# VH-VL binders against q1lvf0r505to673, part 1

Every score and structure here is a prediction.

Target 1, 169 residues: q1lvf0r505to673
Amino acid sequence: RDDEGWKGKQRDDSSVPVQWSPSSGEISLISEDYFPIYFVAPDKFLHNQLLSYGQNLTLNFRIQRHDARLSAEDVVLEGSGLRVAVPLIAQGNSYPGEETQTFVFRLHDTTDYPWRPTIKHADFQKLLYNLTSIMIRGTYSAQSAGYLDNVSLVTARRGPGTPARWVEK
Structure headers, positions and changes below count from the first letter of each chain, unless a header shows other numbers; antibody chains are not in Kabat numbers.
ipSAE, averaged over its two directions, is called F for ESMFold2-Fast, E for ESMFold2 and O for OpenDDE. V2 adds 0.75 times the mean of E and O to 0.25 times the DockQ between the complexes of E and O.
[cut] marks letters that were taken out.

## First folded at step 1 (VH-VL; framework fv_teclistamab)

Design t01
Fold by ESMFold2-Fast, scan of step 1:
Structure t01 (fold): chain C 169 residues (1-169), chain A 118 residues (1-118), chain B 108 residues (1-108)
Amino acid sequence: as target 1 above (169 residues)
Amino acid sequence: QLQLQESGPGLVKPSETLSLTCTVSGGSISSSSYYWGWIRQPPGKGLEWIGSIYYSGSTYYNPSLKSRVTISVDTSKNQFSLKLSSVTAADTAVYYCARDYWESFDYWGQGTLVTVSS
Amino acid sequence: SYVLTQPPSVSVAPGQTARITCGGNNIGSKSVHWYQQPPGQAPVVVVYDDSDRPSGIPERFSGSNSGNTATLTISRVEAGDEAVYYCQVWDSSSDHYVFGGGTKLTVL
């Protein structure tokens, strides 16, 4: 029914409005200038996501203009003082278009599923253990729009020995 | 019902390679949630971590043992193995395999005594 | 390399409370795990992530961790609690699991 807590922001952390389209069930970002803007995930996707290691971040995405210009940091994860990113087409995903496509990003550190910069396996898991930000670039051309729907971060079922949420008491 | 079982020779000669295998049953080694580790305990002494492996083959080794240790995984057999080269009497210990659930070892094998002696 | 210090032994009478300490520089910023090793048996995790208990471990076992000291507390001690107890952390600076020297709990 709504934007489900997603926010929009620019590189300088200035807020941009997120639109919600009830007929299509999409949220959108609209840019009138050259600067890229990002969808910022709500709190429900953040914090202890260690059980998401090796699982998929999936999203349905389309753009208004087919002349999209990709970057190295179209999908960004931040946590525990660490940052990794990929281009939207990373890991075998297709170039975005005006028709909705499903994009799949595995949260894994092997060469088959690279996130950049390459960090140690333990550091990748620490990033996910205290995930503070997931950002998805929303616009890829000046004076254009991007449309996002069905974002899913798979989290495996909790087993025995589930990690502590906080180090401080 | 997860069980870990160590196997391998209980006697190794000095300068040779110690080789042990851990067989996992009741659970899969091919899980993104777990590393699989080796811990040893010399008679009458404390626990010492040897190393841990992920099903992808990624490893972490104890810095004091790193030059002599190789841990490998065989996901098709649901096993992981330890090789410790150039052994001496100081390597005499009970060797445990264990599941490494991000910083804690929640399931352990029964342990196997390996004696280094001529 | 990071070092964890435990007292070599602690003695308590049945029904009393045992406290086993684990000292480490700024250990309160790390996650501490505790293992019970009965004579001749493999270790069993009794407390993980400072204060959480695995399924099947009695509520008599509890943990705390702050500053430079982590503590395993065993209330209403039973003869069956007699074992060596080890604390353990992950040292991120060296990518190394560090165990304490162990504390032998004797129930008299």
Scores: ipSAE 0.000, ipTM 0.476, lowest interface PAE 16.7, mean pLDDT 84

Design t05
Fold by ESMFold2-Fast, scan of step 1:
Structure t05 (fold): chain C 169 residues (1-169), chain A 121 residues (1-121), chain B 108 residues (1-108)
Amino acid sequence: as target 1 above (169 residues)
Amino acid sequence: QLQLQESGPGLVKPSETLSLTCTVSGGSISSSSYYWGWIRQPPGKGLEWIGSIYYSGSTYYNPSLKSRVTISVDTSKNQFSLKLSSVTAADTAVYYCARDLGYDSWYFDLWGQGTLVTVSS
Amino acid sequence: SYVLTQPPSVSVAPGQTARITCGGNNIGSYSVHWYQQPPGQAPVVVVYDDSDRPSGIPERFSGSNSGNTATLTISRVEAGDEAVYYCQVWDTSSDHLVFGGGTKLTVL
């Protein structure tokens, strides 16, 4: 429970153990090789997240080794048959290091917040309306570890009629 | 169409530093999808990876060359460069720059034409 | 360091099938990539991730990888396929990109 339901997986969907550290309050993934390992968000972050459109996904993250290899798919969102991703340093975030940093990702389709592949606002809203997966890459080099804490998906207050009109269209 | 072109002196004296630049045209080096690498090939021999760099400056180097090699990137010029110090005749080779497709697939999908560097007095 | 072993040369008649092997300890657990280097030219990737082909590479080129041996297979070989072929892996244990020694394909 202390991992709050977070799971680990490789790209081929094989499971990876998630460790919990009582002393730091972090969850971690440990890599023996280079292949990407992801933290997979628990159910409480998923499903109808339409009210998160234009809001932030935030996380506290650090890595064990300085020689990190970043990718285009460090943070991945899936929903309604759609998939978008960004590198960890997207949207003005700093390069990861051994000190904990806060990473902020705006859930928006404008060129200032480049989720890839390019996605229209209507499709981004469809993705968030039925969010099925949030994955955060946990390791960035062979024989290393990544540490994650304080993941937050911000939501705006529901406007009158908006969810009913979306559902009833 | 993306193109890579090596440039730099074709002759370097023993004990000096070999310096090469790769110019990327038709696309941006500031891509989160790619690393950019250097590979060499001594005349009549096989391919040897030197190292790869991400546009942020993060590098991976061949362990056998790590003490002598530095790769750097200049995003404003859309270029990346190789410096190999304390060269000897064994460093005579054709030097290629290449695009390294990131992720869990680590291979070179686009290569420059190569430039011969001879180490001789 | 991790070592990939290729035969120095393979000969085949036009229209026949050439098979070029790449040996490595537990190579089946690695992603193997194959490059074609025609005489005097830069290498070109012909197979990546064991068995996938880049756009523009003929279907005659295919790959497999299991156990201790990866194989590049070229069917209906043409004279234009003469080149040196290199296999390549990323060695996760040493953060090292490793090439095989190369195999010269001769079309008789």
Scores: ipSAE 0.005, ipTM 0.502, lowest interface PAE 11.3, mean pLDDT 84

Design t10
Fold by ESMFold2-Fast, scan of step 1:
Structure t10 (fold): chain C 169 residues (1-169), chain A 120 residues (1-120), chain B 108 residues (1-108)
Amino acid sequence: as target 1 above (169 residues)
Amino acid sequence: QLQLQESGPGLVKPSETLSLTCTVSGGSISSSSYYWGWIRQPPGKGLEWIGSIYYSGSTYYNPSLKSRVTISVDTSKNQFSLKLSSVTAADTAVYYCARGDEYYYYMDVWGQGTLVTVSS
Amino acid sequence: SYVLTQPPSVSVAPGQTARITCGGNNIGSKSVHWYQQPPGQAPVVVVYDDSDRPSGIPERFSGSNSGNTATLTISRVEAGDEAVYYCQVWDTSSDYPVFGGGTKLTVL
């Protein structure tokens, strides 16, 4: 509930507890070694996300220690049997620090900093049409913590309350 | 033109500390897009990663060498350095410094390499 | 710990196609990079991120990566291509580079 359904997992699929901080509104993962631990998105971010193609995945993130070890697979998307990933600093994002920063990842196959491995345009859309997993690496150092908040998967569709500007035929 | 050049003694006695410096010219060592690393190659053998340092000052070391390795950066001199303590004959190798790409993690620019022999 | 396996040697005649493999568990999910090391020289990256080429590398060099095998393909091989070729991945669990053992390409 307080973790809003987010789970923690290691690469071998073993579960790791997610902690909730009511004072900051963040969820966190704690590492005892360097092996990566991921925040795994709850069901509300998954399934048909085709309208997010060309839009942004945004998140607020900070780390406890400045000696972060980055990876090629810090943010991972899986769907329709396909998998793509980027490092946390991809697409113009800054290096993580102790202060909360906003990270922005464009869900597009022809960006200057593309998702890897390279897949065809139609396959990237297929992945988003049946999104089964979003994983965000939460730990970057031994004996340290990472803090995640305000994850948003943006859509191109008008939201409720968006005023109509013109009537088209 | 970005160039990396290793320098340091070519002969080190057993039990002493091997010290090498990499001088970066034609580019800045203070770039968030890159990391800087050391790779070695014993005569007739393959490549072995020693360790890396990021613009942030964060260091990462090969677990098999971690207790003996220190990598540091001097941004005022545009240099980064390797210290490997308690050397033995097994540390005899050509030592390369290299620049690594933070996005894909390949080494895009290498120094020419410097042979370090460990013998009495 | 992640391990990359390469054949020790490959021999081809000039003008033929050389194929050098790099084996690893689920290597198709990783970005594979290839380095050329001519005798007595520093390594040079010839293919990065599975199939991309740095500027200055001839189109004769190409790469592929799927399943458990990555492959460096060198078309119309020239005598100057004689070198040891190393594959490399970034081990995301340990967060350090892992190199293959190298393949010596001999042009007969």
Scores: ipSAE 0.000, ipTM 0.523, lowest interface PAE 12.1, mean pLDDT 84

Design t11
Fold by ESMFold2-Fast, scan of step 1:
Structure t11 (fold): chain C 169 residues (1-169), chain A 121 residues (1-121), chain B 108 residues (1-108)
Amino acid sequence: as target 1 above (169 residues)
Amino acid sequence: QLQLQESGPGLVKPSETLSLTCTVSGGSISSSSYYWGWIRQPPGKGLEWIGSIYYSGSTYYNPSLKSRVTISVDTSKNQFSLKLSSVTAADTAVYYCARHRGYSYGWFDYWGQGTLVTVSS
Amino acid sequence: SYVLTQPPSVSVAPGQTARITCGGNNIGRKSVHWYQQPPGQAPVVVVYDDSDRPSGIPERFSGSNSGNTATLTISRVEAGDEAVYYCQVWDSSSDHYVFGGGTKLTVL
């Protein structure tokens, strides 16, 4: 295994190296300062993801330092000219820590902590139908690291043999 | 179910150290989801955050108080404590312990009943 | 230092709507939380993340946040709503939880 096409980017779209850890099977981003940097999903998670509507995006994540500063845009989806985001702790997820935790985000316009800005059903479906970007904020402190593993974008079952297609290890 | 309770001396002399303990019951302080903090309120005035601690021992302090404040945690006793050194009359306040989630977006969801600490000779 | 400005007091008649404002530079870009403090009691969170309510808080409590002003709205006000209300944000530039000065709600 390697980084499987995951990229690292700053908010200004400049590239940041993604590391792969043989011992843990995780990919990581390392920050020298506080400015947010993101894991950017490879093509296999993108394009027509309409069947993921109402299903979950799940990921395993941990951080190096406990002085994390969260943002309204820790998990970002873009598609069809639309953009929505949530904080990492949205929808009942726990605050990130040194121990690996599973984070779960429902891809729906009527979740307990909705994707923001407010998006209607038809527009959320339009976004997912032409998904162009999934970004997960990778670092939350200066001189720190974040570790990502097991990202999954589940699809609705329509017949025999329709498993989750987007599991990364 | 979850309860927080402050304890410690209600009277402290000027220049001494104010020391308070918060006992957590009905839940574990060793939760990765939460931070444990101290907030004070001088008589007739508003709320002021003092600082917070994570069960690992990581601390976060109000910049205005950082030189005088120490917060510690004892996971075996399910407690966390506040020490505020070199007190003056301006430190007279009701002191609350409270729980919050997330360092930057967290809100204080459970509070102790508060304990009045008077700084006087 | 980041400052939150609240009016010191607001008075309303029973059954009317009270609106308590919280002013701050670009506060609409922050998450605002609201606490109710009845006389002699510890604060209780009534609205968090701008507009969400904890379980047990009546739906007549609501919040909004845009531009430079966040607002706590209490509809169909009851005598039991008399309290001091505080807004609160996290200021990322100073790593500080900032509270407003508090607004005393009086139900006439």
Scores: ipSAE 0.006, ipTM 0.499, lowest interface PAE 13.7, mean pLDDT 85

Design t12
Fold by ESMFold2-Fast, scan of step 1:
Structure t12 (fold): chain C 169 residues (1-169), chain A 124 residues (1-124), chain B 108 residues (1-108)
Amino acid sequence: as target 1 above (169 residues)
Amino acid sequence: QLQLQESGPGLVKPSETLSLTCTVSGGSISSSSYYWGWIRQPPGKGLEWIGSIYYSGSTYYNPSLKSRVTISVDTSKNQFSLKLSSVTAADTAVYYCARDSGYYDFWSGPFDYWGQGTLVTVSS
Amino acid sequence: SYVLTQPPSVSVAPGQTARITCGGNNIGSKSVHWYQQPPGQAPVVVVYDDSDRPSGIPERFSGSNSGNTATLTISRVEAGDEAVYYCQVWDSSTDHVVFGGGTKLTVL
């Protein structure tokens, strides 16, 4: 499908429409204020993702307005009753802008990759083993849009030619 | 090794603006996912958070001080600064700069690196 | 505004266990950090995120947080542990970093 099953949600779990942009191949969310609205990943990114431990979640993202109000929970993972989150610019990522950038998040529990709250490697692996939610904050300023594309969750234990999971397949 | 150092006048007259700078060495202010904050401590009293800044310029201020506080960042000098206007004797305190490993919107802390503190006395 | 309540002082004999409490409405839903401030020095974080310790902090320091009370526990107390201890949380409703009033630990 055009939106490939991605959904939009506010913090109170109320649904928000995800828009498909045929001209850019992106999905988008629009806000009227600074309250976070999230892209919620479809089932194809979820469940047993243990082989993604120590690998990267990558996404292409841009904002309509060059200013942004960051959050502790811009990227959120939930699984096995556990929840961890990072700001969008964590792990050396650049501040978002009007031009598309690639954001990279390593799925690891060391202090260099500070998913919060602090999580041990065994618990991070349990979370990934039964991944129930990936949420990506889509709006960062009032009366503005955010645009998401090319979400990929990389797996380990394979050589060249291993397929990645993408929003567009 | 990361170090923070406060600098600025130790004596400020009532009604004037208190100005302090924190110099960060051994790490880059603009490469971190950290907030950078100011905390003060009046003699014999407890810790009071003044405010924090992210390297992009985003700020959070103590609601009780918000009308008088401005925090700014200069990434080219690896520094961040505090201005507190309209000071009175109640603003006499040791002022600390510190790195906050929190993520402002949902939680702060811990403040994991602190400067040594600088005493600012408000007196004519 | 959100308020953290600490006892002003706690006394303990060397080798015993000290417990310093931090009271706050529904504090168990927040992440609590603990700071040790020796006389004339800057604060040092001794426990963060309720129960984790920074590198270099002795295992004698531990923390817990549930309901309306967070607790810093110092086992086998030493004279060098004498300091003022502060708890700290974030109040998300007002975007406020809140410190407790401090507890002076005296080692008798």
Scores: ipSAE 0.000, ipTM 0.494, lowest interface PAE 15.8, mean pLDDT 85

